# Ledger of designs, part 18: VH-VL binders against Hydrogenase maturation factor HypA (hypA)

Target 1, 132 residues: Hydrogenase maturation factor HypA (hypA), of Synechococcus sp. (q2jir9)
Amino acid sequence: MHETDMTRALIQTLRDWWQSQPGQPQIARVHLVVGQFTCVEPASLTFAYAAQTQGTFLQGSQLVIRETPLIAYCHPCGQEYKPEIGRRYACPNCGSPMEEIRSGRELKIDYIEIDYIECSTNFTPPAQPEVA
Short names: E, the ipSAE of ESMFold2; O, the ipSAE of OpenDDE; V2, 0.75 times the mean of E and O plus 0.25 times the DockQ between their complexes.

## First folded at step 9 (VH-VL)

Design z3 (from y2 with light chain S91R; framework fv_telazorlimab; at its last look DockQ between E and O 0.77; V2 from the best seeds 0.72)
Fold by ESMFold2, look of step 9:
Structure z3 (fold): chain C 132 residues (1-132), chain A 124 residues (1-124), chain B 106 residues (1-106)
Amino acid sequence: as target 1 above (132 residues)
Amino acid sequence: QVTLKESGPALVKPTQTLTLTCSFSGFSLSTWGVGVGWIRQPPGKALEWIAHIYWDDDKYYNTALKTRLTISKDTSKNQVVLTMTNMDPVDTATYYCAHLKYDFWSGEYYFDYWGQGTLVTVSS
Amino acid sequence: EIVLTQSPATLSLSPGERATLSCRASSSVRYMHWYQQKPGQAPRPWIYYASDLATGIPARFSGSGSGTDYTLTISSLEPEDFAVYYCQQYRSDPYTFGQGTKVEIK
């Protein structure tokens, strides 16, 4: 599956970045942008991520996916339109074939959320355990 | 440790077909998000992209050269082969192969590792 | 096809001087990369994504720009910096290169 191999490549990108960071921060969430015209299933990608991050520097982190719609531009009409994925890609107004894709092919990291921890040599643990 | 090396004839006569092989190590063309491209540089002139092939066998050719080009891969041998027909003296150049890698930060591919290049002279 | 035009074609400077290299695209690109090439050698990646130095590239190099106009700057030239510098775009296939700017010893 593309998702399994894709996830391995994503994790390597994150490892390279993480190793370059001076504190090697604890990663909480990885925000990914995935376009509808990529043939990538977000649920499959999330499942592969959870499986492949066990026992790694990404242990306990979550993959958060924002999907982008397929948006095309019709040059004859001078306007954007939303193709019907799997059915009709041509402009609904003039019938021109889909030529320019404005959105829906993204597959990239948007941003990384890290756990913020103050570092102090004088840290004193709480006197009483906190319970939830 | 990614390395690439170009091999093929140093001298080709006009109208002949050039076959160049890129042999590489440190990566596999079965790996998602990986490709190999060919770039040439005529003596004293700018670099010109020729073609590239991706891990999923998707292929792209420079439009100006497209009718003369074929690119293929052999994943088990870690090789990419470029064939260019009907060679002409203006095709005299150093030919490079280079590694393409998908970058999740930009969402695009880039060339990161290059071979040393091989000079191909087209002369009668 | 996006055409990249570099200027100047040749930049003749002495060590210690500041060098400014320009690359202009015929239409907007998202990211511009830069390569260094010395005679008889393959191009070497130098700057990625307009401004990010490749691994091991000295801090005297910097890149900037967006849209159609991009710049590579060397704050104080050192002897190893005399080479040809190429810009390259990844936005549109084919992936085109500029014609190069030669930075040479005055």
Scores: ipSAE 0.596, ipTM 0.736, lowest interface PAE 1.1, mean pLDDT 86
Fold by OpenDDE, look of step 9:
Structure z3 (fold): chain C 132 residues (1-132), chain A 124 residues (1-124), chain B 106 residues (1-106)
Amino acid sequence: as target 1 above (132 residues)
Amino acid sequence: QVTLKESGPALVKPTQTLTLTCSFSGFSLSTWGVGVGWIRQPPGKALEWIAHIYWDDDKYYNTALKTRLTISKDTSKNQVVLTMTNMDPVDTATYYCAHLKYDFWSGEYYFDYWGQGTLVTVSS
Amino acid sequence: EIVLTQSPATLSLSPGERATLSCRASSSVRYMHWYQQKPGQAPRPWIYYASDLATGIPARFSGSGSGTDYTLTISSLEPEDFAVYYCQQYRSDPYTFGQGTKVEIK
């Protein structure tokens, strides 16, 4: 349910952007960054995107998700570490509680790929009349 | 159109509890990526963030004020309530509520609409 | 807590002049926002994410910066630009504001 609502919001953001673009280009792919500590399930989000984009300006477009790992910073140790989501968040070296997250909370558009309509100006030059 | 309006007492005695209500329209706190925050400004001083609440009822408080603060929402009434206990003359300020919006380009929230603010004076 | 220091505290200029406002963070921040405030009014969002002008903000305004140093620039001051400008950071909670720069008419 969360991914559904999020997808709706994402589509609105994309719509606003799309409407502001000259020529309203066809969007081929939306690249999204999703942190592992966001509780967003990439598969669910992808599914929601596919479902909600039908019949819209995003029809046929693909959502491409890049995940970022949870990285925390331990102030006592002065080092970054990777907490184990759902298991251990404390610093593995000193046991200090996780206080600062440096990565893993991201939820953002990285970039958008648009289809270049090759205006194949098949200018078939008019067949020069065969001068008989 | 998004609008926010702060309401509450203009005068509070020291040690009493301040209760402020933010009434808003043009958005819902049931909408993903939406929040409401409180910011205060003492007369002639800088702005200070106090607290905010999101659509999913996630709450954040100013660390220095956290022990005195409670923020809650009533989605059905389009209201957010802030309570601050043990008020002191130093808490005299204009209190603002503001709309928080998620931005997918940055992946961050920002305050895009503000109320007019309400002046709260703490005085014996 | 990240402390934001704005400079100068007061900037006295004439209409048509260029204004440069600085905001320095005690630590690197993800984004810096700017607000304009006039006397007796609520702050108004002015620049988002260091460089994105809020809706309706004139093109004479610009923002730049990264890490710890951010700048708001007014290329040519108009009478309506005289106000207090606040920077605001988000790295993690709590949000913090600078002390403000007052742009006043000379």
Scores: ipSAE 0.807, ipTM 0.872, lowest interface PAE 0.4, mean pLDDT 92
ESMFold2 (binder alone), look of step 9: mean pLDDT 89; pTM 0.881

Design z4 (from y2 with heavy chain D58E Y60W; framework fv_telazorlimab; at its last look DockQ between E and O 0.52; V2 from the best seeds 0.64)
Fold by ESMFold2, look of step 9:
Structure z4 (fold): chain C 132 residues (1-132), chain A 124 residues (1-124), chain B 106 residues (1-106)
Amino acid sequence: as target 1 above (132 residues)
Amino acid sequence: QVTLKESGPALVKPTQTLTLTCSFSGFSLSTWGVGVGWIRQPPGKALEWIAHIYWDDEKWYNTALKTRLTISKDTSKNQVVLTMTNMDPVDTATYYCAHLKYDFWSGEYYFDYWGQGTLVTVSS
Amino acid sequence: EIVLTQSPATLSLSPGERATLSCRASSSVRYMHWYQQKPGQAPRPWIYYASDLATGIPARFSGSGSGTDYTLTISSLEPEDFAVYYCQQYSSDPYTFGQGTKVEIK
């Protein structure tokens, strides 16, 4: 499955980061931005994450998804507009085809929440600590 | 270790069709977030992106060249094939294939591994 | 099409000097990448995402910038650094490269 393979790649990215961190922190939440124009089902991705993180350094962590809307820009009109996904992608004012997408194609880590561990005065976590 | 190698004719005549094959190892085009692209460089000139293909068979072409291009993959053979029709002497260049990989931190693809390139000369 | 204009076209310097290479985009891009190319070789990834050094690239290299203006800096030139450097954007189709800045021995 598409989401299964995507999740495997995401977990590898997190593993590489985690191995590079001093103290190798316990991760509580992974915040992911997913655009509406990516063909990615958030529920499927969340399910795959929960299954694939069992027995790993991500055990018990949550995948938190923020969905972004599809927003396009019409150059002839000089305005942003929201295409009607599945119906109309062209500018509703002038009919120009959709060319510039300003939002909705994101698929990236926003930030990571870790459990704060006061082991040293120079430890700085990448995100605020929380317990998953 | 990721490697890519371009193969195809070194010489073509004007109007002929060029077919180039990128053979690679160390990755699979069935892996999510992976692609292969083609870039060319005329002798002494800047690099020009041509086309690329992703693991999900999504294809992208340079709009100036699009009507002349076809890109395809054979995942079982670890190959990507580029076809360019109606070759002209201005198409003389070194043609490279390169590996694309998705990065979740930036949300973008990047070229990380390149082939050695193959020189294609178009002349009568 | 986003046009990338690099300046200077040629930068003639001696080893040990500081080099600053500029790349300007015709409209805003999210990230700029940099490649090094020596004669007869394929381009080599050098800097990703405006500022992140590719694997194995020496710390004397750095990148900065945002929007339309980006720079690559070499703090102290070594003999192996004399090459052509290209910037590249991957934010919109067609994906384009700058025309290159040649860094050469004075």
Scores: ipSAE 0.595, ipTM 0.738, lowest interface PAE 1.1, mean pLDDT 87
Fold by OpenDDE, look of step 9:
Structure z4 (fold): chain C 132 residues (1-132), chain A 124 residues (1-124), chain B 106 residues (1-106)
Amino acid sequence: as target 1 above (132 residues)
Amino acid sequence: QVTLKESGPALVKPTQTLTLTCSFSGFSLSTWGVGVGWIRQPPGKALEWIAHIYWDDEKWYNTALKTRLTISKDTSKNQVVLTMTNMDPVDTATYYCAHLKYDFWSGEYYFDYWGQGTLVTVSS
Amino acid sequence: EIVLTQSPATLSLSPGERATLSCRASSSVRYMHWYQQKPGQAPRPWIYYASDLATGIPARFSGSGSGTDYTLTISSLEPEDFAVYYCQQYSSDPYTFGQGTKVEIK
């Protein structure tokens, strides 16, 4: 259900961008980065995108999702580790609680393909969030 | 058009609880990627983030103030309420509420619209 | 917490001059945001994510930086640009602001 609402917001973002582009080019593909720790289901998002883009400027376009793994950093050990989502978040080496996430929370547009031309975003990936 | 307005007491006594209300229009806190935050500014000093709440009722607090803070929303009334306990003269500030928006390009939130702010003075 | 240090504290310039404002973070941040504030007014979003001008912001403004060092530049100061500018980070709790740089007329 949240993917439906998120998709609506995404489409609005794409619309705003599209309207600002000279000639309003045909969008072939939207590349999205989705972290595994976002609770966003890629299949659901893809479905929602396909459904909501019908009859719009995005009709026929494809949503391409790249997933990023959950990666945390253990300060006591001084190492990164991969928490097991829904199972174990603590450091496998020392058992310290997860305090810093370095990957897995991403939800952003990576780039857009227009008529088979790649348009990259000038945004640098966000630095690693700290978990409070 | 997005608008926000802060309301609450202009004067609070030390140790009392401050309750501020942010009334807004032009958006809904049921909309994905939307939030409302509170920021304060003591007279002649820098800004300080206090708390914010999202459409899904997720709440974030300033760590230093967390024990004193409660933020809540009433989506039907387009209101967000901030409660701050045990007020002290050091808490004298202009309090702002602001609209929080998700940006898909950066993958981050940002404050794009602010209320005019309300001055709260803590004094005996 | 991440401490943001802005410099200079006060910048006294004349209209038409170039202004360069610095914001340094005690630790690396994802992005830096800038706000403009005039006396008796709420802060206004000015630059998002280091370099993205907010809607309606004149092109004479620019932002740059990464990691711990960020800069706001005004290529040629206009009378309406004299204000206090704050930098802000969203990378860690608490989301902190710099102490501000006052751009004042010489």
Scores: ipSAE 0.774, ipTM 0.847, lowest interface PAE 0.4, mean pLDDT 92
ESMFold2 (binder alone), look of step 9: mean pLDDT 89; pTM 0.880

Design z5 (from y2 with light chain S27Q S28E; framework fv_telazorlimab; at its last look DockQ between E and O 0.51; V2 from the best seeds 0.67)
Fold by OpenDDE, look of step 9:
Structure z5 (fold): chain C 132 residues (1-132), chain A 124 residues (1-124), chain B 106 residues (1-106)
Amino acid sequence: as target 1 above (132 residues)
Amino acid sequence: QVTLKESGPALVKPTQTLTLTCSFSGFSLSTWGVGVGWIRQPPGKALEWIAHIYWDDDKYYNTALKTRLTISKDTSKNQVVLTMTNMDPVDTATYYCAHLKYDFWSGEYYFDYWGQGTLVTVSS
Amino acid sequence: EIVLTQSPATLSLSPGERATLSCRASQEVRYMHWYQQKPGQAPRPWIYYASDLATGIPARFSGSGSGTDYTLTISSLEPEDFAVYYCQQYSSDPYTFGQGTKVEIK
């Protein structure tokens, strides 16, 4: 349910951007960064995107998701570690509770790919009539 | 158009509880990526973030004030309520509520609309 | 807690002059935001994410910076620009503001 609403918000953001771009280019791909600790399911988001972009300026575009791992920082140890989502969040070395997250909460647009309409200026010059 | 308005008592006695209400229009707290926050400013002093609440009822508090704070929302009324217990003269400030919006480009929230603020004086 | 230190505390300038406001964080922050506040008014969002001007903000304003050091610049001061400017970080709790820089007429 969250992915549907989030997708709507994302599409609105993309629309605002798209409208501000000269020539309103065709968007080929939207690259999104999604942290593993966001509770956003990439497959669900991709599905929602495909469904909601039909009949819109984003029709035919693809959502490409890059996931970022959950990384926490243990202040007592002075080191980063990777918590086990849903299992163990404490520092594996000293057992300190997770207090600082360095990665894994991201939800953002990384970049957008646009289709370059190759103006095939195949200006085939009209065949000069053979003077016969 | 987004609008926010703070309401509550202008005067509170020491040790009493302050209850502030933020009434808003132009948005809904049922909308993904939307939140409402509270910020205060003592007279002639800097701004201080107090708390905020999101559409999913996730709540965040200023660590220094957390034990005294409760934030809640009534989505049907378009209201957010902040309570602060054990008020002290040092809590005298203009209190603002503000709209939080998620930005997909940065991946962060920002305050884009503010209320006019309400002055709360704590005095015996 | 991330402490934001703004400098100078007061900047006295004349219209048409360039203003440079600094905000230094006690530790690295992801982004810095700026607000303008005039006497008796609520703060107004001014610059988001270090360099993104809020809607309706004149182009004479600019923001820059990364890590711990951020700057707000006014290329040529207009009379309406005289106000207090606050920087703010969202990187960690508690969210904090600078003490403000007052830009005043010389």
Scores: ipSAE 0.809, ipTM 0.873, lowest interface PAE 0.4, mean pLDDT 93
Fold by ESMFold2, look of step 9:
Structure z5 (fold): chain C 132 residues (1-132), chain A 124 residues (1-124), chain B 106 residues (1-106)
Amino acid sequence: as target 1 above (132 residues)
Amino acid sequence: QVTLKESGPALVKPTQTLTLTCSFSGFSLSTWGVGVGWIRQPPGKALEWIAHIYWDDDKYYNTALKTRLTISKDTSKNQVVLTMTNMDPVDTATYYCAHLKYDFWSGEYYFDYWGQGTLVTVSS
Amino acid sequence: EIVLTQSPATLSLSPGERATLSCRASQEVRYMHWYQQKPGQAPRPWIYYASDLATGIPARFSGSGSGTDYTLTISSLEPEDFAVYYCQQYSSDPYTFGQGTKVEIK
């Protein structure tokens, strides 16, 4: 299953990051960007995440998904257009086939929300990757 | 331990077809987010990407070489095979295979492990 | 196809000097990767995602840039740093490499 195998890979990425962090913080939410042209269903992914995180360092954390629309670029027309997913992918103006996808194939961590326990030790919150 | 090794003929005559095999261990091409690519380097020249294949059997070829290339995988044997037709002396190069890995932080694939390379000489 | 242009083609420097290698893309890329290659060896990953050093790479190396312009900097050259450095984009197919910058001893 696509979502099950993808979730396993995502959790390994999070584990590697978490093990490298000072204090190994408690993760509250993982924010993921998922494009509409990835064949990934958010509900299925959320279900797989909840099932696979039980009894792990991600216990109790929530997967939060932001979807991005499928947007293509038509070179003959010099303009972006929004293909009709499951129906028509060619440019509505000139009929050229879809060749360049500008949005909708994203599958990445946007950012991570951390809960920190206040303590006497000087602790700098972990750096999070910048997402373009 | 991820390892890759290229195998194939060291000498090929002009117009012949080259077949190269990448044998690997430490990963599976059935694993989500994994691929294997081929890159070549002519003596004294820059690296040139040739082709790659993903775990879901999606395949990509360098446009300048595409009509001469075929890439395939055998997941059960941990092998990827590259075939290049109509070889010419300008195709003389060291051919590398390399592991592709998806990264959820950037949302992109990158090459992280490379084979040692195999020199293929095209001459009469 | 995204064309990567590296400059200069050759940097002739002495140990202890600062080296700056440039890579320009013909269109915007999200991240640039860098490789080091010595004669007779396979390329070695050096910098991922424009700025993240690969495992075991010395802190004198750094990377920066965004959009179309990227740099690799060596703060103080050491004898083992003399090699060819390639940039590579993986933002759109086909994936492409720059032509390389050779860092050599003057």
Scores: ipSAE 0.644, ipTM 0.753, lowest interface PAE 0.9, mean pLDDT 87
ESMFold2 (binder alone), look of step 9: mean pLDDT 89; pTM 0.885

Design z6 (from y2 with heavy chain H52L; framework fv_telazorlimab; at its last fold request DockQ between E and O 0.71; V2 from the best seeds 0.71)
Fold by OpenDDE, fold request of step 13:
Structure z6 (fold): chain C 132 residues (1-132), chain A 124 residues (1-124), chain B 106 residues (1-106)
Amino acid sequence: as target 1 above (132 residues)
Amino acid sequence: QVTLKESGPALVKPTQTLTLTCSFSGFSLSTWGVGVGWIRQPPGKALEWIALIYWDDDKYYNTALKTRLTISKDTSKNQVVLTMTNMDPVDTATYYCAHLKYDFWSGEYYFDYWGQGTLVTVSS
Amino acid sequence: EIVLTQSPATLSLSPGERATLSCRASSSVRYMHWYQQKPGQAPRPWIYYASDLATGIPARFSGSGSGTDYTLTISSLEPEDFAVYYCQQYSSDPYTFGQGTKVEIK
């Protein structure tokens, strides 16, 4: 349910962007960054995207997700660490609770790929009149 | 078009409870990534964030005011209600509600639309 | 709690002059937003995410900054630009505003 609603919001964002683009280009791929600490399931999001884009301006486009790991910073130790999601949110060295997250909460569009219609200017040059 | 309008009493007595309603249109609080916040401004003073409610009913309060605040939503009526107990003359301010939107380009929230505000005076 | 400090408190300038407003955060924030407010009016969104102008905002306005230091710049002041400007952070609880910078006509 969460990914479904999120996908709807994402599509609306993409629509607004698409409508503002000259010529309303065909979108080939949408690149999304999803952090591991967002509770967003990439597979569910991809499925929702595929389902909801049918019959829309995004038909045939692909959602490409790049995941970012959860990274926290321990001030007492002066170093970054990777917390174990769902297990322990504390520094593995000193045990200090996780207070600063540097990565893992991302949910954003990275970039969009569009299909370039190669205007095949098949300029068939006019047949030179056969000089009889 | 997104619009918000604050309503409630213009005058409240000390120790009484203030109830403010934000009526909005152009969006729904059932939509993912949407929220409504309250901000107040005493006359001639700075803005102060008060409370926030999201589409999923997640709520946040100003730490200093938390014990006095309750925020709720009625999605069917497109309304958000803020209650503040034990009002004091120091709480005299213009109260604003604002639309909060998630931006997928930045991956962050921001207030994009504001109501005109309603002045609440606390006086005996 | 993240505290935002704006400077100067008051900026007295003439039309056509350059205005530079500072907002400093007590801790690093992801983004800073700016609002303009005129007397008797609600705040208006002005700059989002440090540098993105809100819809309809003139190009003479610009924003920059990262971490703890942010700046709003008006390249050449117009009469309608005289107002109070607030910065706001929305990356940590509680969400806070600066105390404002009043840009007034000299």
Scores: ipSAE 0.808, ipTM 0.870, lowest interface PAE 0.4, mean pLDDT 92
Fold by ESMFold2, look of step 9:
Structure z6 (fold): chain C 132 residues (1-132), chain A 124 residues (1-124), chain B 106 residues (1-106)
Amino acid sequence: as target 1 above (132 residues)
Amino acid sequence: QVTLKESGPALVKPTQTLTLTCSFSGFSLSTWGVGVGWIRQPPGKALEWIALIYWDDDKYYNTALKTRLTISKDTSKNQVVLTMTNMDPVDTATYYCAHLKYDFWSGEYYFDYWGQGTLVTVSS
Amino acid sequence: EIVLTQSPATLSLSPGERATLSCRASSSVRYMHWYQQKPGQAPRPWIYYASDLATGIPARFSGSGSGTDYTLTISSLEPEDFAVYYCQQYSSDPYTFGQGTKVEIK
């Protein structure tokens, strides 16, 4: 149930940001970075998001998740390596325990996509970047 | 409005156990991404972080002090309790509790609201 | 443990002068935070995430830096700016503070 509570906190963060924006834009997609070495299941988070955004300022928006791999750094070997999640976390070369995580613990908003704004019949609609 | 207030004894004898309570309002420690931390400051010296407790009951202690510390929460009372055993005169400090918040934009926690602090003197 | 070393320990300046406070970490940190503390008061959040001013902090304050080297700058000192400034990291347990830079009136 922690994805449900996390999603509520994420939506509150988005609401605070949205309230501060001029025009209170319609949000199309929320891009989130989620590390492989977290206790967060992306499918569960996406499901909770869809359920909790119904009837809100986020109605119809999509949560887009980019996963980052677990990457550790072995100081004795001076090399990055990929631990085997659930099996072996130590350096495969020298056996040193995992101590420095370079990637895989992220949980943050990457960026927000907003909907295209309809212009009058005498103008070409302004182009907005879909992804940045 | 977020507020925190520390309470406990002003004077403790060496070897005794200190118990401090942080009473807060304007937030719930059951809310995801929220925590409360304890920081101390000896007179005329720098701040030293000592303990944290999160909404999910995860607890973290300063490694130098870990064996002497226990932190707990009571979400229904809006309180966090810190105990520190075997007090010594070097532990004389102002003790602060502070609100900890996860920020989805940076992906980190930070302290945003602090209590006024309570001075604890350890002397015979 | 990440050690934060602030320099100078004391910065003696007059109102209107520019102040530059340095904070160096013993290893890389993701973000540096800054607090102001006046005598008899709790620390107050001042700068988050190396460069973001806390609510109500005057624009004469700015922060910069990355990795191990961070600075807090006051473009033109006002009388209320004389205080101790602490840096703090939140990247690694224990979440250490620097020893402080005291900005005092000359």
Scores: ipSAE 0.642, ipTM 0.753, lowest interface PAE 0.8, mean pLDDT 87
ESMFold2 (binder alone), look of step 9: mean pLDDT 89; pTM 0.880
OpenDDE, look of step 9: ipSAE 0.797; ipTM 0.865
ESMFold2, fold request of step 13: ipSAE 0.535, 0.601, 0.619; ipTM 0.707, 0.737, 0.754
ESMFold2 (binder alone), fold request of step 13: mean pLDDT 89, 88, 89; pTM 0.874, 0.872, 0.870
OpenDDE, fold request of step 13: ipSAE 0.806, 0.796; ipTM 0.869, 0.867

